# Ledger of designs, part 27: VHH binders against Elongator complex protein 6 (ELP6)

Target 1, 266 residues: Elongator complex protein 6 (ELP6), of Homo sapiens (Human) (q0pne2)
Amino acid sequence: MFVELNNLLNTTPDRAEQGKLTLLCDAKTDGSFLVHHFLSFYLKANCKVCFVALIQSFSHYSIVGQKLGVSLTMARERGQLVFLEGLKSAVDVVFQAQKEPHPLQFLREANAGNLKPLFEFVREALKPVDSGEARWTYPVLLVDDLSVLLSLGMGAVAVLDFIHYCRATVCWELKGNMVVLVHDSGDAEDEENDILLNGLSHQSHLILRAEGLATGFCRDVHGQLRILWRRPSQPAVHRDQSFTYQYKIQDKSVSFFAKGMSPAVL
Key: E = the ipSAE of ESMFold2; O = the ipSAE of OpenDDE; V2 = 0.75 times the mean of E and O plus 0.25 times the DockQ between their complexes.

## First folded at step 16 (VHH; framework vhh_6qgx_2)

Design k1 (from s3 with T100R D109S; at its last look DockQ between E and O 0.71; V2 from the best seeds 0.00; counts 0 for: pae E 15.6 > 2)
Fold by OpenDDE, look of step 16:
Structure k1 (fold): chain B 266 residues (1-266), chain A 124 residues (1-124)
Amino acid sequence: as target 1 above (266 residues)
Amino acid sequence: QVQLVESGGGLVQAGGSLRLSCAASGFTFRRYVMAWFRRAPGKEREFVAAISRSGGYTFYTDSVEGRFTISRDHAKNTVSLQMNSLRPEDTAVYYCAADRSGYYMTSPSEYDYWGQGTRVTVSA
């Protein structure tokens, strides 16, 4: 995890809030560093993590995890991490006969399909252990990224329904957390992406938006991060609180600084 | 030059209706979330309604839910606010705003562009 980001979010693994949905969004940049942060964060918090990885391999996340001080292999072996590798699974589902229901079985369906099997996978993965003292603090669902589901032919409404069921189970029943990444295409013609992004933003308590620089590539500044806290219980005028930072990604860390403070963008 | 020009404000009796319009120019309209804000006398500017880029999602403050309807026309680069069942507490200057982010926000400080506003007065 990135200590500087924890500071910005005013959180630590031992004091993290529960029952919350965090939306990660990236536009014109790769926001995957945010996914790595939260994966490491919640593993260090001793959470049970179900990670639905639809883009990258386990090895990819494992390498980055090691740099951030966590072993995904060990986490998986001890039952702390349940990892669904979407790419590998997709190949298996599409090209091999399946004897059992698969979380991504919608890929074999001729119609729009549904995400019920994926939800059942998540529910089973994060089901409380019946034996003895709770080994884990609380459950976490991490998804990287939901936009892939749209690319695979799922409708935004179906994805939002999936998220709703996950929230009911993970956030409300189990008092855990959810972190989901969605790419912002920036294109209004992509109606499904627009619906998904806005539907999720409306439900989210925390939104982190990574954006590329308007000026393009810069050695000392890699992008801009907008942090938005959303509190639906407050009056509309005070419902949202936001801060914007610039960031630089390094090999094992990410640096954040106030907008306008970097000489590179002045 | 970026411009947002509001119109349609005026005096109306309680229970009446008004339709506000905002004409946008100088930026790529389709890439922006559009919103309406209002400022009543002696109060801070507050969020009223927003509409997503595609128009597929709309958002409202609680006090106007069911009475106001936000819409947009991409061909004309306009955003509209249909206000029905108006109340004296709806009296305010209404502002059109644009945000390049992919989702709506209730904080005024996050929006990129603003209109000059149009006055709406609802009499008892």
Scores: ipSAE 0.883, ipTM 0.947, lowest interface PAE 0.5, mean pLDDT 93
Fold by ESMFold2, look of step 16:
Structure k1 (fold): chain B 266 residues (1-266), chain A 124 residues (1-124)
Amino acid sequence: as target 1 above (266 residues)
Amino acid sequence: QVQLVESGGGLVQAGGSLRLSCAASGFTFRRYVMAWFRRAPGKEREFVAAISRSGGYTFYTDSVEGRFTISRDHAKNTVSLQMNSLRPEDTAVYYCAADRSGYYMTSPSEYDYWGQGTRVTVSA
């Protein structure tokens, strides 16, 4: 997890809010460092994590996790982390025409996007154990990334419905959290991406948007992060509040600077 | 030169309808989220409605949902607000706004470009 980001979000693993959907998005840059941040954050918070990783391998996340102070292998072995490795599962599902139900079953359907099996997988992975004291602080769903579902032929509405069902279960019923990544293609003709991004932003309590710099990319500044708080806690409070920082990604940390105070400007 | 020019305001009896229009020029219209805000007498600007870059997603503040409809026309570079079942509380100056962040935002400070406004008065 990145301590400077925790400071900007005014949070730590032992006092994070619950019941929240956090939207991660990127435009003309790679925002995946944010996924690694939240994965390590919630594992350190002793949360039960279901991670739907649709393209990257377990070993990829495990290598980065070690740099951030978590062992994904140990988390999986002790039952804290349920990891769906989408690429491996996709091969199995596509070539196994007679196989039993699978979370990625929609890959075998020629003309329909049915994400119910994936939702059921998430629900099963995060359901409370038998009557007794909870072993984990709260459940968390992470998805890296939802844009892959659009690329595989799902419609934006189907993906939004899937997220709505997950929110009802994970956030409302179980008092847990969700973090999802969506790429902003920046393509004016990509209506499905536009609908998905806006529909998710509407449902989100916090939006972290990583963007490439308007002036390009330099050694000491890798991009900018816009942090948007969407916290209408009262009927009369409907205004968003955002803050923008430049950032530099390092091997085990990320540094953040207010505009005009970054290493590239100072 | 970026311009947003609103039109269509006026005086209407309660229960009536008006259609506002905003003509955009000087920027790549289809790359911007478009929104309407309003400022009632003695109040600050408040969010009314937004429409996504493609037009595929719309969002409305609670007080106007079901009565107002936002739309956009990429060929004419216009955004419109159809206002039905108007109430005296809808009396305000209405502003067209544009932003390049990729999703709608409800705070006026988050929008880059603004029109000069068009006045709507709804009488009892």
Scores: ipSAE 0.621, ipTM 0.856, lowest interface PAE 1.6, mean pLDDT 84
ESMFold2 (binder alone), look of step 16: mean pLDDT 89; pTM 0.910
ESMFold2, look of step 18: ipSAE 0.000; ipTM 0.177
ESMFold2 (binder alone), look of step 18: mean pLDDT 89; pTM 0.909
OpenDDE, look of step 18: ipSAE 0.748; ipTM 0.881

Design k2 (from s3 with V33I; at its last look DockQ between E and O 0.68; V2 from the best seeds 0.00; counts 0 for: pae E 2.3 > 2)
Fold by OpenDDE, look of step 16:
Structure k2 (fold): chain B 266 residues (1-266), chain A 124 residues (1-124)
Amino acid sequence: as target 1 above (266 residues)
Amino acid sequence: QVQLVESGGGLVQAGGSLRLSCAASGFTFRRYIMAWFRRAPGKEREFVAAISRSGGYTFYTDSVEGRFTISRDHAKNTVSLQMNSLRPEDTAVYYCAADTSGYYMTSPDEYDYWGQGTRVTVSA
């Protein structure tokens, strides 16, 4: 995890809030560093993590995890991490006849299927165990990324329904947390992406948006991060609180700067 | 040059209706979420409604839900606010705003562009 990001979010693994949905969004940049942060963060918080990885391999996340001081292999071996590798699974589902239901079985359906099998996978993965309930602090669902589901032919409504069921189980019933990444295409013609992004933002308590720089590539600044806290119980005028930072990604860390403070962008 | 120009404000009796319009120019309209804010006398600017880039998603503040409808026309680069069942507490200067965040925000500080506003007065 990135200590500087924890500071910005005013949180630590031992003090993290529960029952919350965090939306990660990236536009014109790769926001995957945020996923790595939260994966490491919640593993260090001794959470049981179900990670639905639809875009990268286990090996990819494992390498980055090691740099951040977390062994995904060990976490998986001890039952702390349940990892669904979407790419590998997709190949298996499409090219191999499987007799058993698969979380991504909708890929075999001729028409837009449903995500019920994926939800059942999540529910089973994060189900409390009789002998091990005291072993983990609370459950966490990570998804990287939901936009892949749209690309695979799922509708935004179906994805939002999936998220709703996950929230009911993970956040409300089990008092855990969810972190989901969605790519912002910036294209109004992509209606499904637009609906998904806005639907999720409406439900989210925390939104982290990574954006590329308007000026393009810069050696000292790689992008900007907008942090938005959303509190539905507050009056509309005070419902949202937000801050914007610039960031630089390094091999094992991410540095954050107040907007306008980097000489490279001035 | 970026411009947002509001119109349609005026005096109306309680229970009446008004339709506000905002004409946008100088930027790629389709890439922006559009919103309406309002500022009543002696109060801070507050969020009223927002519409997503595609128009497929709309959001309203609680006090106007069911009475106001936000819409946009990509061909004309306009965003509109249909206000029905107006109340004296709806009296305010209404502002059109635009942002590239891709999702709605209730804080005015996060929006990039603003209009000059149009005054709406609802008499008792």
Scores: ipSAE 0.858, ipTM 0.932, lowest interface PAE 0.6, mean pLDDT 93
Fold by ESMFold2, look of step 16:
Structure k2 (fold): chain B 266 residues (1-266), chain A 124 residues (1-124)
Amino acid sequence: as target 1 above (266 residues)
Amino acid sequence: QVQLVESGGGLVQAGGSLRLSCAASGFTFRRYIMAWFRRAPGKEREFVAAISRSGGYTFYTDSVEGRFTISRDHAKNTVSLQMNSLRPEDTAVYYCAADTSGYYMTSPDEYDYWGQGTRVTVSA
């Protein structure tokens, strides 16, 4: 996890708010460092994590996790992490695992609204332990990334319905958290991306948007991060607040600077 | 030069309808989220409705849900607000706003461009 990002978000593993959906978004840059941040953050917070990884392998996340101080292998072995590896599972669904119910069985079906098996996987992965004391702090659903579902032919409305059902279970019923990544195509002609991005924004408490620089990377500044705190339940007293920082990605950390205070300026 | 020009305001009796229009120029209209805000006398501006860049997503504040409809026309570079079943509490100056952030925002401080406003008065 990145300590400087925790400082900007005013949070630590010991005192994170619960019941929230965080939207991670990138435009003209790679925002995946944010996914790695939250994965390591919640594992260090002793949370039960269901990670729906639709784009990268378990090995990929494990390598980065080691740099950030977590062992995904150990977390999975002890039951803390439930990991759905989308690319590997998609191959198994298509070529090897026919007839059985599968969270990704929508790859075999033509119906855009058939994300119920994926929701049931999430519900089963995060349902409470039948004991007097919970082993884990609270449940967390992490998805990397929802844009893959659009690329595979799901409609934005179906994906939004899936997220809404996950919120009802994970956030409302179980008092846990959700973190999802979606890519912003930046193109008004991509209606499904536009609908998905705005619908997720509506449901989100916090939005982290990574954006590329106008001139691309420089050695001391790799992009901008906009942090938007949403307060939809308090429109008359408190309004949405946003803050923008420039950032530099390093091997085991990310540095953040307020606009005009980057290493190139200082 | 960016311009947002509202029209269609006026005086209407409770239960009536009005259609506001906002003509946009000086920027690539289809790349912007469009929104309507309103300011009642003695109050701060408050969010009314937003429409996404493509027009595929709309959002409304609770007090206007089901009564107001936001729409946009990419060919004419206009955004509209159809206001039905008007109530006296809808009395306000209505403002058109635009931003390029990719998702709608409910805080007026987050929008880059604003119209001058059009006055709507709803009599009891």
Scores: ipSAE 0.488, ipTM 0.791, lowest interface PAE 2.3, mean pLDDT 84
ESMFold2 (binder alone), look of step 16: mean pLDDT 86; pTM 0.889

Design k3 (from s3 with S54T S107N; at its last look DockQ between E and O 0.58; V2 from the best seeds 0.00; counts 0 for: pae E 10.7 > 2)
Fold by ESMFold2, look of step 16:
Structure k3 (fold): chain B 266 residues (1-266), chain A 124 residues (1-124)
Amino acid sequence: as target 1 above (266 residues)
Amino acid sequence: QVQLVESGGGLVQAGGSLRLSCAASGFTFRRYVMAWFRRAPGKEREFVAAISRTGGYTFYTDSVEGRFTISRDHAKNTVSLQMNSLRPEDTAVYYCAADTSGYYMTNPDEYDYWGQGTRVTVSA
């Protein structure tokens, strides 16, 4: 996890709020470092984590996790991490006969927008253990990323419905958290991306937006991060707060600077 | 230079209707979220309605949902607010606003551009 990001968010693994949806988004840059941050954060918080990984392999996340101080292999062995490897599972679903439902069976169906099997997988992965003892602080769902679902032909409404059911189960009933990544395509004509991004933003409690710089490339500044604390359960008169920082990604850390105070301006 | 120009305000009796229009120029209209905010006498600016870049997603404050309809026309670079079943509490100056960010529509601090406003008065 990135200590400087925790400082900007005023949080640590032992004091994070529960029942919240955090939206990660990126525009003209790669925001995946934020996914790695929250994966390591919640594993270190002793949370039960269901990670729907639609874009990268387990090995990829494990290599980065090791640099951030967590072992995904050990987390999976102890039952803390439930990992769905979307690329590998998608190949198995497409090329093999299926006798029973599969979380990714929507890959075989005509565009009906049916994400119920994926929701059932999440619900089963995070259901309370009937052993009578709570081994984990709270459940967490991570998804990397929801934009892959649009690319596979799902409609934005179907993805929003999936997130709504996950929120009802994970956040409201189980008092856990969710973190999801959505890419901002930057295409003014991309209606599905527009619907998904705005719909998720409305439901979110915290939005982290990584943006590319206007120049595109800078040796000392890799992008900017906008942090928006949203209060969807608050009266409409409460003012949301947003802050903007520039950042530089390093091998095991990310440095953040107040806008105008980056190394590039010193 | 960016300009947002509101029109269509006026005096109307409770239960009546008005349609506000906002003409946009000086920017790529279809790349912006558009919104309406209002300021009642002696009060702070409050969110009314927003419409996504493509028009595919709309959002309303609770007090106007079902009565107001926001829409946009990319050919004319306009955003409109149809206001039906007007109530005295809808009396305010209405402002058109534009924002490049699509992730939260109700925060006025996130809007880059603002119009000068058009006055709506709803009599009892």
Scores: ipSAE 0.006, ipTM 0.394, lowest interface PAE 10.7, mean pLDDT 81
Fold by OpenDDE, look of step 16:
Structure k3 (fold): chain B 266 residues (1-266), chain A 124 residues (1-124)
Amino acid sequence: as target 1 above (266 residues)
Amino acid sequence: QVQLVESGGGLVQAGGSLRLSCAASGFTFRRYVMAWFRRAPGKEREFVAAISRTGGYTFYTDSVEGRFTISRDHAKNTVSLQMNSLRPEDTAVYYCAADTSGYYMTNPDEYDYWGQGTRVTVSA
């Protein structure tokens, strides 16, 4: 995890709030560093993590995790991490006959299927263990990224329904947290992306938006991060607090600084 | 040059209706979430309504829900606010705003572009 980001979010693994949905969004940049942050963060918080990884391999996340001081392999072995590798699974579902239901079985359906099998996978993965003392603090669902589902032919409404069921189970019933990444295509004609992004933003308690720089590539500044705290249950006029920072990604860390404070942007 | 020009404000009796319009120019209209804000005398600027890029989502502050309707016309690069059942407390200068975040925000500081505003006065 990135200590500087924790500071900005005024949180630590031992003090994190529960029952919350965090939306990660990136536009014109790679916001995957945010996913790595939260994966590491919640593993360090001793949470049980269900990670639905639809875009990258386990090895990819493992390498980055090691740099951030967490072993995904160990986490998986001890039952702390349940990892669904979407790419590998997709190949299996499409090219091999499956004898049992698969979380991504919608890929075999002629019609835009539903995400019920994926939800059942999440529910089962994060189901409390009946034996003795709670080994984990609280459950976490991490999804990287939901935009892949749209690309695979799922409708935005179906994805939002999936998120709703996950929230009911993970956030409300189990008092855990959810972190989901959505790419902002910036394409005004992409109605499904628009519906998904806005539907999620309305439900989210925290929104982190990573944006590329308007000026393009800069050695000392890699992008802009907008942090939005939202209280969905409050009137719209008073529900949002927001801050904007610039960031630089390094090999094992991310630096944040106030907008305009970097000479490189001037 | 980026411009947002509001129109349609005026004096109306309580229970009456007004339709505000905002004409946008100088930027790619379809890439922006559009919103209306208002500032009443002696008060801070507050969020009223927003509409997503495609128009598929609309958002309202609680006090105007069911009375106001936000819409946009991509062909004309306009955003409109239909205000029905107006109340004296709706009296304010109404501002059109644009943002590229892809979702609505209630914090005015996050919006990129602003109009000069149009005055709406609702008499008792």
Scores: ipSAE 0.837, ipTM 0.921, lowest interface PAE 0.6, mean pLDDT 93
ESMFold2 (binder alone), look of step 16: mean pLDDT 86; pTM 0.889

Design k4 (from s3 with D109Y; at its last look DockQ between E and O 0.01; V2 from the best seeds 0.00; counts 0 for: pae E 17.9 > 2, placed apart)
Fold by OpenDDE, look of step 16:
Formats: C-alpha cells, structure tokens, sequence
Structure k4 (fold): chain B 266 residues (1-266), chain A 124 residues (1-124)
C-alpha cells in the first residue's frame, strides 16, 4: 500500500471504515496503481479478499504486491485471498466444455446473459467460516475492472444489478467493503459506460478518479487524482467533499502533491 | 471561448412552471456532465440537478425531485431544466455548469465552467 495515499484518505488498515463502496475511475491514464494499493491495504488489514481480476493475471498482481510488501501467494494459500483470473477463465469457458457452473458462464450464452453465477462465486468466497474464532477482520470484494464486462457484451444495467447484490451481501449483511474499478472512456457515445459510471458513482461513498495530464507526458507528474467523499445522508450542498492532487508513480511508491506544488510546476 | 448562457428565468406564481435553458459553446459539449445550481438570497450555491454525458442518467436534489426535469440536446448544445409546481423556496438565481468528470458532483467547486445565471422568482 501507499502510505501517502493513506494519509490523503485519512485511513489506516487498523481503523478503516466498513460497509462502504469505493469507486476507482481512470480516464486517459492507467489507474491500476489504485487497485494495487487497496489490494495491499486490505490484505494488511487482515481482511478476507475476493479479487475478481478480469484484465490481468495473478502473476502480474503478485509481482506488484511483492513490491508493496504483501505476498499474494501466501495470502491465497492461507485462504485470505480468493482470486478469480478472468482471462484464464474466459479461455477455459469458451474453448473447453465445462460440466460445472462457472462464474463467467455468461460468455457461453447466446444472449447477454446475467451475472448471477459471478455473484454466487463472490458470496461463496466471502461466506463466513464457522470455525469458532474469526480469522479475518471483515470481507472485501475487489473488482478490476467492471468495464471488461461491458466489453464482453454485458449491459450496464446487468452490471449495476450485480453490484447491487454484492453490496447487499458484502457491505450490508457482512459489514465488509467493496472496491471496483471502471474505466472512463470519455465518449458520450458509449452510453453503457456512461450509465455504469454514473450508476456506480451515485452509490459510492468514496470515489478516486485518476486522470491523465492535459499536457501529455511529464517526467515528474504522471497524472491527477481527484478524491471525492460522498455522504448521501447529508444535504446536497454538503454531500460531496473533493480534493485534487498530482501524483508520480515510482517503482515501489506513489508520491502525491497538491495541485500547483509539484516540482514540474516550480 | 467557453460560454454558458442561461435563459428562461422570470416571475411566476406558486404552483406555476418555468423552463430554463442553457446554451453551451466553446467546448466539446458531449464530453461534459451538465448541471444546474441555484443560489437563494443569503444562502450558498446549492446543487439542483445534473445529467450525464449521454443523458442516460439524471440526478436531483431531494427538494426538487418529482417537480424538476433536466434534459440535454446534443444537436443544439443545450441543457434545460423544466420546473413544475414551483414554490417560493425555489426563488433563486439559477446557474448552468459543466464538468469534465464522468459523473455528477454536488459540490460547485469542481465544475469547470459556469454561466452568469438567470433569476427565478416565485411569488406566494
């Protein structure tokens, strides 16, 4: 995890809030560093993590995890991490006859299908174990990224329904957390992406938006991060609180700067 | 030059209706979330309504839900606010705003562009 990001979010693994949905969004940049942050964060918090990885391999996340001080392999072996590798699974579902239901079985369906099998996978993965003393603090669902589902032919409404069921189970019933990444295409013609992004934003308590720089590539600044805290129970005028930072990604860390305070501007 | 120009404000009796319009120019309209804010006398600027880039999602403050309708026309680069069943508490200067984020925000500080506003007065 990135200590500087924890500071910005005013959180630590030992005192993180529960029952919350965090939306990660990236536009014109790679926001995957945010996914790595939260994966590491919740593993260090001794959470049980179900990670639905739809775009990268286990090996990819494992390498980055090691740099951040966590072993995904060990986490998986001890039952702390349940990892669904979407790419590998997709190949298996499409090219091999499977006798058992698969979380991504919608790929075999002629119609847009539904995400019920994926939800059942998540529910089973995060189901409390009746072993007496709770081994884990609380459950976490991490998804990277939901936009892939749209690319695979799922409708935005179906994806939003999936998220709703996951929230009911993970956040409300189990008092855990959810972190989901959505790519912002920036294209109004992509109606499904627009619906998904806005539907999720409406339900989210925290939104982290990574954006590429308008000026393009800069050695000292790699992008802009907007942090939005959303409190639906508050009056509209006080519902949202937002801060913007510039960031630089390094091999094992991410640095954040107040807008206008980066070395590139000085 | 970026411009947002509001129109349609005026005096109306309680229970009446008004339709506000905002004409946008100088930027790629379809890449922006559009919103309406209002500022009543002695109060801070507050969120009223927003519409997503595609128009597929609309959001409203609680006090106007069911009475106001936000819409947009990509061909004309306009955003509109249909206000029905107006109340004296709806009296305010209404502002059109645009934001490059992919989602709506209730905080005015994050919106990139603003209009000059149009005054709406609702008499008892």
Amino acid sequence: as target 1 above (266 residues)
Amino acid sequence: QVQLVESGGGLVQAGGSLRLSCAASGFTFRRYVMAWFRRAPGKEREFVAAISRSGGYTFYTDSVEGRFTISRDHAKNTVSLQMNSLRPEDTAVYYCAADTSGYYMTSPYEYDYWGQGTRVTVSA
Scores: ipSAE 0.862, ipTM 0.934, lowest interface PAE 0.6, mean pLDDT 93
Fold by ESMFold2, look of step 16:
Parts: sequence; structure tokens; C-alpha cells
Structure k4 (fold): chain B 266 residues (1-266), chain A 124 residues (1-124)
Amino acid sequence: as target 1 above (266 residues)
Amino acid sequence: QVQLVESGGGLVQAGGSLRLSCAASGFTFRRYVMAWFRRAPGKEREFVAAISRSGGYTFYTDSVEGRFTISRDHAKNTVSLQMNSLRPEDTAVYYCAADTSGYYMTSPYEYDYWGQGTRVTVSA
């Protein structure tokens, strides 16, 4: 996890809020460092993590996790991490000789927006332990990324429905957390992307938006992070708060600066 | 009283081999993840290798993978690090570490029990 990001979010693994959906969004840049941050954060918080990784390999996340101080291999061995590797699972589903139920079975079905098997996978992965002793702090669902579902022909409404079921189970009933990544296409003609982003934004307590710079990458500033704290159903005097920082990605850390303040000034 | 005692350090020429051993006492050995860390002069302590409680999973930092092998022996309550094809950059004090909560972590801050370290020097 990135210590400077924890400072901006006023949180630590031993004091993390519960019952929240965090939306990660990127536009014209790669926001995946945010996924790695939250994965390592919740593993260090001793949370039970279900990670739906729809495009990147387990090895990819494991390599980055090691740089951030976590071993995904050991987390999976102890039963803390349940990892769905979409790339490997997609191969297994396509080459399956016997038609068996699978979280990604929509890959076998023509014209089907049926995400119920994926939701059932998440529910089973995060189901409370019947021993009566709390082994994990709370459940967490991470998804990297929901835009893959749109690319595979799933409708935005079906994806929002899936997230709503997950939120009702993971956040409301189990008092856990969710973190999801969605790419902002920036295309006004992409109605499904807009519907998904707007729908998720309204369900989210926290939105982190990584944006590319108009000038592209430069030596001291790699992008801009917008942090939006949402407080729906609040009186007019209590409003959502938005903060903007520039950032620089390094091998094992990310530095954040107030907008207009460069590393050369500090 | 939990105690971790390293042995097997010394001076070795580049390309040589050493076997480090860590004897554990004062706790139920099979319930703990075991790891090796190292600290080169003037640097922070860094992860080298870890082995799961079962022994079925091992994890290595990139620079040692293929050259170092971590293993554990539940009958002797020991963790070993076989270091082959040693390089001058492997010169460091090597520490044995144990913890029940840290078997998925490569960060030194997640391990509660440490040995005093054994020095490994690899000459060019």
C-alpha cells in the first residue's frame, strides 16, 4: 500500500471504515496502481478478500504485491484471498468438454447478460465462517475491472445490477467493503460506459479518479488524482468534498502534491 | 520464550554455496510462517524468501530465485536457506523471522519474532 495515499484518505489498515463502495476510475491513463494499493491495504488489514481479476494474471498482481509488502501466494494458501483469474478461467471455460457451472459461464452463452453465477461465486467466497470465531476483520470484494464486462457485450444495466447485489450482500449485510475499477472511455457516444460510470458514482462513498495530463507524462508529474467524498442525503450545509492532487509513480511508492506544487519546489 | 538462532554464515568466494539454518524454540513451529530477510551495509532490511506453514508454498525475491532454496523441517524445528551461485551483492546480515499473522507478507514490519542475524560475505 502507498503510505501517502493513506494519509490523503485519512486511513490505515487498523482503522479502515466499513460498509463502503469505493469507485476507482481512470481517464487517458493507467489507474491500476490504485487497485494494487487497495489489494495490499485490505490484505494487511487482515480482511477476507475476494478478488475478481478479469484480465490480468495472478503473477502480475503477485509481483506488484511483493513490492508493496504482501505475498498473494501466502494469502491464498491461508484462505484469506480468493482469486478469480479471468484470463485462465476463460481458457478453462472455452475448452471445457463437459458443461459445468462456472462464475464466467456467460462466455459460453450467446446474448446473455447473466451475471448471477459470478455474484454467487462472490457470495460463497465471502460467506461468514460458521466456527463463531472471527478469523478475518471483514470481507472485501475487489474487481479489476468492470469495463471488461462491457467489452464482452454485457449491458451497463446488467453490470450495475450485479454490483447492486454485491453491495447489498458485502457492504450492507456483511458490513464489508468493495473496490471496483472502471475505465472512462471519454467518448460521449459510448452510452454504456456513461451509464455505468454514473450509476456507480451514485452508489459510491468515495471516488478516486486518475487522469492523464494534457501534456502527457513529464519528469516530475505523472498524472492527477481527484478524490471525491460523497455524502448523499445530507443537509444543504453538508456537501460532497473534492480534492485534487498531482502524483508521481515510483517503483514502490507514489508521491502526491497539492495541485500547482511540483517536486522541484518541495 | 521464543528464540530463533541462525547459523551457517561465513566468508565465501563468488560462485560458492552456503547453507543457513535457523533453529526455533519456544513456540509451536508448524503454526508459523518462516522467512529470511537480509540487510546489506547502509541499506534497509529486505525480503529474501518465505515458506508457508505447510511448506507447500515458497516465495523468493527476484534476485535470488533459482539460486536460493528455503525449506523447513518440522521434526527438527528448523528453517534452512540453501544459497547457491553466490554473488558479491548477496553480502549481508541474514535474519530468520517468524509470525502467525505475516505469512502472506514480505514486509519486515509484519514479523514479530527475529533472530540476531548471521553474516554472509561473498568475495569477488
Scores: ipSAE 0.000, ipTM 0.135, lowest interface PAE 17.9, mean pLDDT 79
ESMFold2 (binder alone), look of step 16: mean pLDDT 85; pTM 0.879

